# VH-VL binders against o27280: the designs that were tried, part 240

Target 1, 266 residues: o27280
Amino acid sequence: MDSMNVPEVLEIKRIVEESESVKTFIFSWDFRREVRPGQFVMVWDFRDEKPMSVSLIDPVRSEIGISIRRVGEFTDRVHGLSEGDLLGIRGPYGRGFELMGRDILLVGGGIGMAPLAALADEATARGMRVDALVAARTADELLFLDRLEAAGVNISTCTDDGSCGFKGFAHERLLTLEENHDMAAVCGPEPMMFQVMRILDERDVPAQLSLERYMKCAVGICGQCCLDDTGFRVCAEGPVFWSQELSRVREFGRYRRDPAGRRVPW

## First folded at step 10 (VH-VL)

Design Y101 (framework fv_marstacimab)
Fold by ESMFold2-Fast, scan of step 10:
Structure Y101 (fold): chain C 266 residues (1-266), chain A 118 residues (1-118), chain B 112 residues (1-112)
Amino acid sequence: as target 1 above (266 residues)
Amino acid sequence: EVQLLESGGGLVQPGGSLRLSCAASGFTFRDYAMSWVRQAPGKGLEWVSAISGRGGSTYYADSVKGRFTISRDNSKNTLYLQMNSLRAEDTAVYYCARHSRYGYFDYWGQGTMVTVSS
Amino acid sequence: QSVLTQPPSVSGAPGQRVTISCTGSSSNIGEGYDVHWYQQLPGTAPKLLIYGNTNRPSGVPDRFSGSKSGTSASLAITGLQAEDEADYYCQSYDSSLSGSKVFGGGTKLTVL
């Protein structure tokens, strides 16, 4: 159908401070509009609208949560809001994660743990065994560790600077983890996801990867629906892709686009 | 009960070849990475080679790279080590070992002796 | 020679405490890789004793404990018994080697 829906104005019910730079905003939600892990919503502050991944899905309490990192003017304004304030929410949009098998590996970098936290809740509720590799630049950027522990997830951590857990990148830590998984889900910086995908491909583990840049394409606000030379509409397929699909995208892990649409190496 | 049983060891001349086997039982073999670890007489443990659960990735110690080939047949629950161009320093007991998720070896076979001598 | 260094031997009397060190470098233990310990009784295959620096498998008595700090790890055995006489090996992973699990040189424990 039509991706252009009217935003619903919702009250911020609760705000959870996840880190110095990340907050989760919690809203009451009518679950007649189903939300799946890996999907996103458009958040409207009555001036600008931005896509944000859903990080909490709780149909028992009738709540959703949206985790937002402070990185610019829009997110700075949203971070200044308080419980009781209003935001416009439209969605959900995009293709969510698909769960299969009994054992799942989650690999998250920074704010990329947000959609994976929602997936971890769903997987554990289904009786799956969940291993999470949580990566960040520094210890204070590791997200959702307490929530994952409460859900019964087996957690490994790594930081680029060695301030917590393994010193190094997610893919380097992954090389020390040699157990089979039925599937993996990966979300984080694109270079990290590319390196993780290569290792999972070598291990014959099917992986799903969530690409932030395709969220805008899914709602028709990007300038390019075909961002590579694959010959399909990337905006209709995202933000979650199987590793098999991403192997055909020349830009994945190698190049990004600047605001002018020019190809820039990572 | 997890069991690993090695076979195929014996006496071989320098430059010769041997193929070791490890028969696995008591667990879902295809779900575990496997290694070969050796121990020369009176010496310590040396990791030799590893293979992922599905066989898509293989790893080798520098001392055996290009001479040894690790493989597995998941339909037969069997791990193999093909050893070519054998040298006197390859003389050792060869153990089959199962990998845990975090890289430790949770179960070991009893070993099979390989002697490289004229 | 192994990249993880252990003393070649340690000894103690029954009831005493002994410790066995495992010294690595920045490319292994110092990089945050876990240390695991194996016990090898005379004439037998190695058996897992400690995994993930500090954890004991079912059936391993609490007299055995592991620790890790910086580039080194230690195995402690308290209340030493005659049946503890064995070779002990530490094991980790080394990022500077091609996909390599690495073992220490081994420590022979003699119970006096």
Scores: ipSAE 0.006, ipTM 0.448, lowest interface PAE 13.3, mean pLDDT 83

Design Y102 (framework fv_marstacimab)
Fold by ESMFold2-Fast, scan of step 10:
Formats: C-alpha cells, structure tokens, sequence
Structure Y102 (fold): chain C 266 residues (1-266), chain A 119 residues (1-119), chain B 112 residues (1-112)
C-alpha cells in the first residue's frame, strides 16, 4: 500500500449535497497514486486534520470524492467551504476491501455507506452482482441510493422509524433476505456491524467490516486504542478486517475503551 | 419459545443404518448453525457434526467422517443425521443443539434420542 | 482423550465454594477462543450455564461465575446447594482440529 505523509493542497472541484448533514467533496486526482475502496485520506483545513473515507474513485474523470458528515467544529468549517476553495489531502492510508467471488452483499449504516459506495463501483466494474442493504435512522439519512441505482445495484432499504422501506434495524431486515452471496462488506455503527456479522457468520458468508475508530490507528497515531484481546498489533492492520479476525476479539460490538483503558459498553 | 425435538433413534445391528431427525420451532431455522452432540452411557459429551444455516458447510468429527452425513431442510425446519456403517462405539444419546453466538456455544438442546448398536 | 482437561470429580458441603478447572492449550483457550459451561442434571439434557467466559443466561443464579486466564478457564460455584449436584462440562473451539467444537471430559459435582 502506497502511503503519503506530505499533504497536497487540492482545489474543491465540485460539492454534492447528499443530505442535510452529509456532503461529498470532489477533487481532481492523479491515479499514479492508486487508491482503493476502504482506504481513507487525512483531510486538512489548515487548522485541524481528520481521517475521511474515500467515497468516489473515478479514474475515467480523474476524480476522487470524500464524504463528510457534519458532527463538530472541523466538519462544520469544511461544510462552510465552496467550490474553488482549498483543502489539504494526505494519503491514501489503510487496508482496503478485497473482492472475491461473483456475488457481494453490502450492508451500510448512515455514513458507513460512503466507503461501500466506492466498493459498489469497483464490484460492478468487475462484473459482480451487487446487493446493498442501506440502513439509517430516517429516510433523510439514507445515502447514495441514486448512485447505487445508476450502477445497477439491487437495493433494499431499512429505517429505524419506518419512513422508508423496512421498519427496523439492518440485522432485522437481513434476517428476511435469503439470497446467497460469496462475500459481504459491512460499514456502519459498531453495534449494527456486530449484529450483522453474527448473522453472516451463521450463514457462512465471509465478511469484511470497516471500523472507523481504527482509521487513526492505521497511520500510527493511536496505538493505545487497539483491540488488545488478540495479542497483535491490530491497529496497524485496519480499518478493514475480515469477520474471522474479529470473531476472536471480545471487545468488538460489546464494549470500547476510554482514554484510561476502561471498558465502556456500547 | 425455542423447541428442538429429536426422533428416529432405536436398536440397530452393527453395520446397519439409521436416520435421526430434529424438528425445530420458535425461531428462524435457516439463520442458525445446528449440531449433533452425542453422549455414550455414563460418558461425557462428544461433538459429532455441524451444518451451517444454509447448509453450504458441513463438519464432522474424525470418528464419524465418511460414515455420517448431516443435512437440513429449511422449508421443513428439520435437521437430519444419516448414520451408516454403525459400530458398537456409536451407541449413545444423540442431542440436537443450536448455536446462538458466533463464538460457538449451544444455547438450546433437545431431549435427545437413544441409538443402541447391538447384535 | 479430551483436548480440554477437567478434574473427573469435585465435592463440597452446602454453603461452601467449589471451583472446576478447564485446562486447554495454545490451539484453543490459549488462542483466545471463548469458554462456555454446561450443567447436566441426572437424566436430563445439558443446559447452558455460562457463555463467553463470564456471561450468565437469564435464570442462572449469580452463585455461578466463570473466568479465564492464559490456557485455562474455571467455573466457580458459591453458596453450594444440594440441587447443584450434577455433571459440568466446559466447551471451546480448537483451530488445529479444522474448526471443531471441543468439550472437556466433564466433572461430577457431589454435594455431601
């Protein structure tokens, strides 16, 4: 994996409003620096730097896209930018998704659909059949439905409140789906990913899960936040993990650790 | 309420065959891996075989590999164990058991069905 | 022969504490696989007692507790009662046996 340590200052070419709280920022990219679905970049606004998943990889147009949810001061500032403004980009970093077989299931929750949207593009370009379960709290938080439809992806939706599609959680919807898949990719809130992984394990579907909290660890910034139960340098291998790697980790889906190392239940 | 009910046990002669069934109810059968676990009279538990929720993967203990076949019919919520070339050592109570967690524990067990291999 | 080793018997008087050990190796408990415990009352099917090293299913008294360290696990029973007289089995998973579920040999608990 080719990693960059020096930020390149890039002009915002286009901004797509995905929802009230999510925007995709599109930049010209030199594809001699390869980037793959599941990898992330460090986005620098000349004051703070944050990791963001790559949500669009378009070598035909020579563009990448980075989808950002508004959740704090950094993201509020970035959301205030316009086309023509500048941001610093370092990367790509981290382990991307691996594709195998002919049929893939994508299960995404909220902003977790961002890296999965890029994966869907690659999978369809390889001739794979792609089924996507897109989950959110409400209809307004469902992301990338138009992109997935344009790519030929078979879409099922679910919302906690029933405002679009199945009323309930992703794992509850998944229990009603019987289609066989060669692999799955999962990204979203950790409790959702735990429930989905359990079902996929029982169905013998190999799955890859993307853990947002390990993006900083993948660049070596926060080794102390790693999963310790396996006795390995797990933080160096993220953010994408195979389900069989996570099945031996007691922490996943059950608790996280605070700065003092104490267990905090989900 | 989760229920597992075994049937098909009985007395068979060495070299004979027998098919066990386990009727499942109270849960979405296709979403759970199932196992057969046996216990010889006065002895401990021995895992025999496992099958994935969709039936795509099957696993066997070395002692039964090549002689026993695990299968399931998800349309009938039924688990099967086809036992061929039976030996005296296969005499045991056979339990049907459900795997609830990806960590592999058995959360529900049937009452068991007795298989006796004797001439 | 069992790949997980338990003492064949343990005994105690009412109100006492007893501990049942389950000793494995690097390919099972030592590799990080969870340990689960089952109680089998005379003439009945096994019942899940402890799962995931330390968790109790609904209806299991807090007198029962599990722990794990290194290549071994243990089941502790405090405030021992006559109805606790049963066989106890540990169970884990062994990577060297092509993903086989493995049980301990069992421990018979006698209460006076």
Amino acid sequence: as target 1 above (266 residues)
Amino acid sequence: EVQLLESGGGLVQPGGSLRLSCAASGFTFRDYAMSWVRQAPGKGLEWVSAISGRGGSTYYADSVKGRFTISRDNSKNTLYLQMNSLRAEDTAVYYCARKDYWSGYFDYWGQGTMVTVSS
Amino acid sequence: QSVLTQPPSVSGAPGQRVTISCTGSSSNIGEGYDVHWYQQLPGTAPKLLIYGNTNRPSGVPDRFSGSKSGTSASLAITGLQAEDEADYYCQSYDSSLSGSKVFGGGTKLTVL
Scores: ipSAE 0.006, ipTM 0.423, lowest interface PAE 11.5, mean pLDDT 83

Design Y103 (framework fv_marstacimab)
Fold by ESMFold2-Fast, scan of step 10:
Structure Y103 (fold): chain C 266 residues (1-266), chain A 118 residues (1-118), chain B 112 residues (1-112)
Amino acid sequence: as target 1 above (266 residues)
Amino acid sequence: EVQLLESGGGLVQPGGSLRLSCAASGFTFRDYAMSWVRQAPGKGLEWVSAISGRGGSTYYADSVKGRFTISRDNSKNTLYLQMNSLRAEDTAVYYCAKYSDYGKFDYWGQGTMVTVSS
Amino acid sequence: QSVLTQPPSVSGAPGQRVTISCTGSSSNIGEGYDVHWYQQLPGTAPKLLIYGNTNRPSGVPDRFSGSKSGTSASLAITGLQAEDEADYYCQSYDSSLSGSKVFGGGTKLTVL
């Protein structure tokens, strides 16, 4: 059989335009390779390979979806593809989210809502009560609202500019919401995730956060994709981490890495 | 040759329970999602429930949520539907159906009749 | 109430062409979800006839064809034969129904 480390060339079955800058590419998937919300795949356009979170997991339809925001040359080329075109996919990689309890909070910022949309599907299918806080800079960048509504998710929105829902940041909106959840899952810009994590820690809500940075090493080999002082490898040990693990990482929420691996403030 | 054989149907009183089984053969059972689809006498097809190949994900129509439970035993190549709190409107032929790529039902069983009446 | 709308009946003479429509909305066929067609002969289980809008399973004659445009799909049957007398169902996926598979109400084809 095929190794999961060898790209399989798959046909783009369907493309969903989520926003002006985000598309979901849907492929038929052989679920002999189980895939969990929070895991990622390597997407190969026969020129470059990049890691992308799985945003749709549909064993009933035998489909997976990968949501891609248009940022840079690779994603611009992929956005130019049509249904029927081919992409290489290998994976899945990384550890996924773990569901616990009966009531779950999802906090997603921008494209970070993508892996959380897959998690919402699983949580609602398991009979959990799901509250989602969906955050973006503008209303046009709020993602998956119709899909979450269809799944029975209780949705709160916020935009930095006030164009939809609460005017402000995700952590500011979270302070106005109910405090009773058994767990939370968070994905989005790192400064947003850091602020959200602090609030959830004060509420004694265990949280899982998805970090997708440092995944450049997964393009060639599954090498080191490290956070600073803890030595966590995102592709091997992440991308999903519990909040207790991340609270000890000095870099989380304060610094990012440029393409050369240098520390840069957010 | 793919075969699906349903059993467990019959007459049951309102509020009662039944467990349907579907014995599968001719394909690698664990690799495919499975569904139950029902058809009331003289009416159309209605999707009821689905389960992923490994059993990690289950899905239900709103009309049966909280009352029906889909499960599978991959070691026995068998799909189940536990039906509780049965109502007259649950009266139907229940089909076991195999899912495949595109989201199609490529094979169907012969169906088993469930009648809910007193 | 069906999410996908089919005419309840259609009829034709032997050798004639008939078309069965399946009308959806933006949350299903209009969203780009595939349409599949099933044939149910009297007293039997449904059988897959067309999948993925246009594809035929092995053993289905080329007299049967499918198409999709916008929010609708069609099943065309040419060279009608008495054995084609059956109920026909379209099926797709609807995102507004929490990941539900949805069937059309069915069309009874009578060969005159």
Scores: ipSAE 0.000, ipTM 0.385, lowest interface PAE 18.7, mean pLDDT 83

Design Y104 (framework fv_marstacimab)
Fold by ESMFold2-Fast, scan of step 10:
Structure Y104 (fold): chain C 266 residues (1-266), chain A 118 residues (1-118), chain B 112 residues (1-112)
Amino acid sequence: as target 1 above (266 residues)
Amino acid sequence: EVQLLESGGGLVQPGGSLRLSCAASGFTFRDYAMSWVRQAPGKGLEWVSAISGRGGSTYYADSVKGRFTISRDNSKNTLYLQMNSLRAEDTAVYYCARKAHYYGMDVWGQGTMVTVSS
Amino acid sequence: QSVLTQPPSVSGAPGQRVTISCTGSSSNIGEGYDVHWYQQLPGTAPKLLIYGNTNRPSGVPDRFSGSKSGTSASLAITGLQAEDEADYYCQSYDSSLSGSKVFGGGTKLTVL
């Protein structure tokens, strides 16, 4: 894959163990390169480069954080690193979240809570009311609860197995929430995001959804960049999209594309 | 107590323009998404347009997209529908309706008649 | 054409049960979107009768009930009364139509 920018080699300042499978890597950052919640960086381990959402944005301490789930060879290698080790970082890239109104809802599934944690920090710093629905398979996979609580976020949880909070899926929990919001931001597995979007669209709550799988397209790396029906170019405008843009697409939440361009059901 | 009152309907020639208003009272207007729904004489209901509570998002039926603009003024508790390039098939009673989360459209105005004719 | 199909008319005698169907597709009711029902008495604005598939607003008698299964929904009226004579509309959301709310064509209920 290719890029026009050269990675800056940064020292891992601190590592936070978020769960058994998730770590947040914290780096000193020069905020002359502005970073907004919902944007991502390319992380280079001197062998491979992968896109990762920014999960901490702290201009006061001049730090950014990136949260990485262990899911394959690249992430396994990165998880093996220690404080003081080096990684290449370039960016930020992509369209970030836009804050609107006074009351916002965040709906995060698993690692999708990472970019939403950065958004929660910005929203609360701006004096907004933030409600977060944090969803995971089990209680020990719920992410950022302490950080969200410290920021003053009103937290609802749900787990598939009922080990913490509501027993069920994010969309089932959302149906029990009656607070009116000016906007929502949603990030997680695509089937979860689709179900949540259906409810928010029907209720006329504007939602922004982060489609992690299209981050590479946002930096010009080759892949499938068009969605069915509308001819909408995900890679040109992603990874964050308004629900009105996605509601016109037959593909979202129903199909994905393999490397050959063939439709594969979720 | 909770009421919606439409106004601005009338007779307009094809290709003309008309602006409808809907005055809301008895509730916190800014907290609710609003819709316009129309009904041609002797026919069924057709959803036309919707707007979020803060006005940040607008939605339109394909039949009116590019011709109609929905807007709101929360300081005046008023919803608007600007209708341009009107056609004979736009002839209908236009209803203002409130959407309250799980309720569907729970409050409706009395309607205002728009006739597009030569 | 309506994307949600209702019978044009149904009829019943006082005290009987009538059912009004609302048939959709995979892009609306089949996607899991809720169905709402409205009653329109002659010469009046529509009134919300059922919301969220099965729920009744305050003031709606329990003889009105809603259900949903697959790509279809139904409105049931038990103990039919003369005052129930009206047009009934189902409404849902269709993801394929630019995020549009969609109504059924309406059903005229005649109480014999």
Scores: ipSAE 0.008, ipTM 0.468, lowest interface PAE 10.5, mean pLDDT 83

Design Y105 (framework fv_marstacimab)
Fold by ESMFold2-Fast, scan of step 10:
Structure Y105 (fold): chain C 266 residues (1-266), chain A 118 residues (1-118), chain B 112 residues (1-112)
Amino acid sequence: as target 1 above (266 residues)
Amino acid sequence: EVQLLESGGGLVQPGGSLRLSCAASGFTFRDYAMSWVRQAPGKGLEWVSAISGRGGSTYYADSVKGRFTISRDNSKNTLYLQMNSLRAEDTAVYYCARRGEYGSFDYWGQGTMVTVSS
Amino acid sequence: QSVLTQPPSVSGAPGQRVTISCTGSSSNIGEGYDVHWYQQLPGTAPKLLIYGNTNRPSGVPDRFSGSKSGTSASLAITGLQAEDEADYYCQSYDSSLSGSKVFGGGTKLTVL
């Protein structure tokens, strides 16, 4: 339980344009507040507050990075900011990834590569062999390829449209990759993560999966992702769950719930 | 040529212990998850246990959990199954099997017979 | 009773087609887990015949084919030969409880 619950107003030190729709915002960080890959912070633009995964953890430069995809009003406003502008940051919150063994597979879809990029840095620093499957709809939506390459990660790509690497979905590409990993970490759209988890489970590869909707549960503001005695058997708070915990969640990869609690298909 | 050779089977009394070995050759042993699968006389196949390639993860069927321990020594290309608190129901041929594509068992040893009887 | 259900026996004459079914549930085949098939000749270890629903290992003739639909899978053998007489097992993964690899009860194929 090391979460800080006091927002700090921090200056945007640097902005990295990851793609047309994704930016990484970099802040000076006091590492007396430890942060681990898989954890998130609450980002406050002085109007709304949203959870964002930490995508860069750099204790040498005393910096963290937060990667944000432009998907709505809040993220559009934040994307309009410049170096020198201010944001409120509090945290970190949530359960981070655990590293185990010598060989790890990362499977990321779209912005889900953000927390996995931070994990790749930690895994390579520990001397692990890191294989990453980076998936997106199109080539211009593949994220962090240069950063992963610089870290010494072995990269495979796939795009739905075939514009880069394998033509198809992440789980289809996974079927063609080496099956020699001690563990996997997965982050991306829930249907993608469900298909990937299914394959990893049958191949005896333990996996950790990061679910955005469980980030709200970790700070106590969400009812949709909380334990449900009728459908959920997992008791640990997110956003990171082991595949064995998540395989018992009836909804995972099949449906979601709207604010009224009604099932809606993906 | 991939080869798997089981040994260590035999006759043991109920409540006893036995350790099975599987010697692997013809492939990079540490790169493959391995399993034990058993077959009682005149019956079907039953998965018993699995271990990841590097040995970091182990898996067990509910029927053997707490009694059997799977392990491996990658320096010796050998898979083990330590069987404790043996029951008559554990009587079976025990096969060593390599995990193949899609989670299949692509290569099997010839099996070793374990008989639990007084 | 196995978690995956197979007919206990199937028979055919040389040259004919036989089909062996493997019926599962929503926690295994119905959840999307792959189905694999094994051939066990009398007195021998099982041999992988079909993996990943439809794929054949090197050396398995194209007379053997696999398919999967809904909660079930099937193994088809065309141009039946005397040497096909064996026990056949389907195998998948079941996600219920702790998760485990599961086998069908087996089907004895008799070539008349």
Scores: ipSAE 0.046, ipTM 0.547, lowest interface PAE 6.4, mean pLDDT 85
Fold by OpenDDE, second read of step 11:
Structure Y105 (fold): chain C 266 residues (1-266), chain A 118 residues (1-118), chain B 112 residues (1-112)
Amino acid sequence: as target 1 above (266 residues)
Amino acid sequence: EVQLLESGGGLVQPGGSLRLSCAASGFTFRDYAMSWVRQAPGKGLEWVSAISGRGGSTYYADSVKGRFTISRDNSKNTLYLQMNSLRAEDTAVYYCARRGEYGSFDYWGQGTMVTVSS
Amino acid sequence: QSVLTQPPSVSGAPGQRVTISCTGSSSNIGEGYDVHWYQQLPGTAPKLLIYGNTNRPSGVPDRFSGSKSGTSASLAITGLQAEDEADYYCQSYDSSLSGSKVFGGGTKLTVL
């Protein structure tokens, strides 16, 4: 196996509490190893390993950030860690986002905003105009608002309960916006992404979407994250896909496979 | 105060060309998408073309595709419409309009008259 | 021929309430796209009257109101005044026309 597949044991430099359920863990990073928004790393707590998106890329401070939502045993353990504690990190893996044009739209839901936040930083640094539709169930679950604002991003919020911004789902809010963007980047719950993609396609806006699947090896050999019909491996050909690629994936927005390989509807 | 001022209208023969300009002031021009909307004499409003804030994306009504080109110079705060292969049905007052909230047109110019006639 | 259908004319006496309908389809208003309204006084450029279905820009009196339901929208004018005599246009977005902004045919409002 390539040396890149061996986890590097890194010290948690800082922890940022993004919300009640989300923390960003910051690590020193050697940028001789390039990392792009949309790529993921495998996080190892010396017991288990999980893929996590990179949410912060700071070449100036030589740091990266990984945002983790507390959703299970692994993440519970990680959320219990403190600054100075150690984690294993290997990667980065996968295909990241490609920036094109001058005006870009970001549509994110929940923790899906993590890779988009990193993309926003890069885009704004390049002088691009960035509009972001940030969606969550409630106001308290909206992520990275201050960070995005500081970067110069134009933010629209959407919450299921109307506690902040538009009351409804991201695709519903998107229908009310007639922005002409050169490209869009989308990440969040797959049903959300499916609806958003449809709208963007109708508007002839090139779109990239980041998928989430059960990933085990992260190097495209185990097949656990393989998409039906196409044979796309989310860890290798993705996790970022163009809308045209996903249009070939029948399962997209409809079902996923569980760790046992069984179809599970969304 | 937001201001939009169209110019370049006039009389032109069928098959001819004309370039319209719209000078913008009172706002950060690059942050707003702009559109051209026309109105034939005694008729209703018709959207013609739109361009994104930075000019990376352009959009056209089917009636003008292949003939009209929308562009902008953000350093000059100016919107343009190059009209080629003009037809009699292109005769109209042409308005430049700024995209506002929710995709509306929140500010309009006074319009410039384009007459296509032999 | 307009994608959005408006009555060609409406009339009312001063002080009365009038409504102007804007009927669309499943590819525009029915898709959930917002409806905007414009007022065009004789010999002038259009002016934004209502945006986002129900919102009034600064300077627009509260006697103007917008609503949207299903595939249709409506502009209501209460306390009709002589100065309200104008053409009114609804506007939305249509996904079936390669993503085009679309206007209604316009309604001429006459104050009697």
Scores: ipSAE 0.018, ipTM 0.568, lowest interface PAE 6.5, mean pLDDT 92

Design Y106 (framework fv_acasunlimab)
Fold by ESMFold2-Fast, scan of step 10:
Structure Y106 (fold): chain C 266 residues (1-266), chain A 118 residues (1-118), chain B 108 residues (1-108)
Amino acid sequence: as target 1 above (266 residues)
Amino acid sequence: EVQLLEPGGGLVQPGGSLRLSCEASGFTFRDYAMSWVRQAPGKGLEWVSGISGRGGSTFYADSVRGRFTISRDSSKNTLFLQMSSLRAEDTAVYYCARKSHYGSFDYWGQGTLVTVSS
Amino acid sequence: SYVLTQPPSVSVAPGQTARITCGGNNIGSKSVHWYQQKPGQAPVLVVYDDSDRPSGLPERFSGSNSGNTATLTISRVEAGDEADYYCQVWDSSSDHVVFGGGTKLTVL
């Protein structure tokens, strides 16, 4: 509605350095406005507005956290801010993850662990057994390991270079795991998510996947918020989709679209 | 243009060793898993071994485990299969193949004949 | 180990539709890929991910996959379609690529 579509100017209460390139910005939040894992907010630095996944949801402390990777001008400016500085927050937007069963597998790549960290907290609070496969290029880029361990999550890691855990990609590590799960949640680079989804489909594990690439269309301002052959709009129907929904999207895992709507291969 | 070139095979005596190579061009080699698939004369396709894009994970068919070693050199865009303790039953045309993100083999080498005979 | 079963041969007249089956336990939960191989040549991918076609392949090649059976369908068959056809899956439980035994398509 109107109140969700107007940015609220919030003070940065605390900043957590997750890695050399990732920081979590923590704000006081009034939980009369519900926030669920898998949802995102629009972050406004008074020049530009960008979508960011909610990575911490803590109603006991009345806090939310937003994890931001330093990848360009906007994120570089935000990373330069200090506790006490102000940011505009609008939202939350999108549908969140749904939890079912007793056992859940989380598969996260890089910053994709951000929404999954919030989901891990909710799943453990509900008494679920949580297994997380955390993937990155190097050990220094693995995110939220301490937080996941503190929550009681069973962690497997993999790095492309073998500096921590299994040497290889997330889907290759997943092939060496023979555990049954009632569901899975996956977030990370789209090629990784596609490979993981196919393996989980073969194991008859229902999975939810979060598509980050279209979050820039969250409020419909770019006009390019759709999936190729199904017509789903990520900002309206996502960013979280069941694997059954994504398995029929020709675009998923093969290509993305540039601002002109042209196909760009992964 | 994607191309996989297999420069040679050979005749080897039982118990011998041979290394196959497959030279890749036309794509970013390190981004694709690769496999070796063989075909005995007059028989069907049999998967032999696979390797992840950056070489961190290797997989083997039970029939070759402990005898064959798959490897890759990203600086040369080349896939290798080191075969040892060769048996008559290893006689086959060996194909290198690129594994797509869907799990299919979208490009194949022309095949290299390996004959194991006394 | 996981097993894919194909009929050893299928015969079809020119212009008719050929159907080649690939049987496997719960194969509908897996991605099935299909290859065409002509004598003395390397296999060529004709259908991937159950029903998709590589660029440059004729639209008369199609696929389906449900339950315990995947099917390669070749409509309006031509003499040049005569070849061996193989289905293939990845079996995650064994970490093995599995090929079917192959089907020889004869165009009479």
Scores: ipSAE 0.005, ipTM 0.412, lowest interface PAE 15.7, mean pLDDT 83

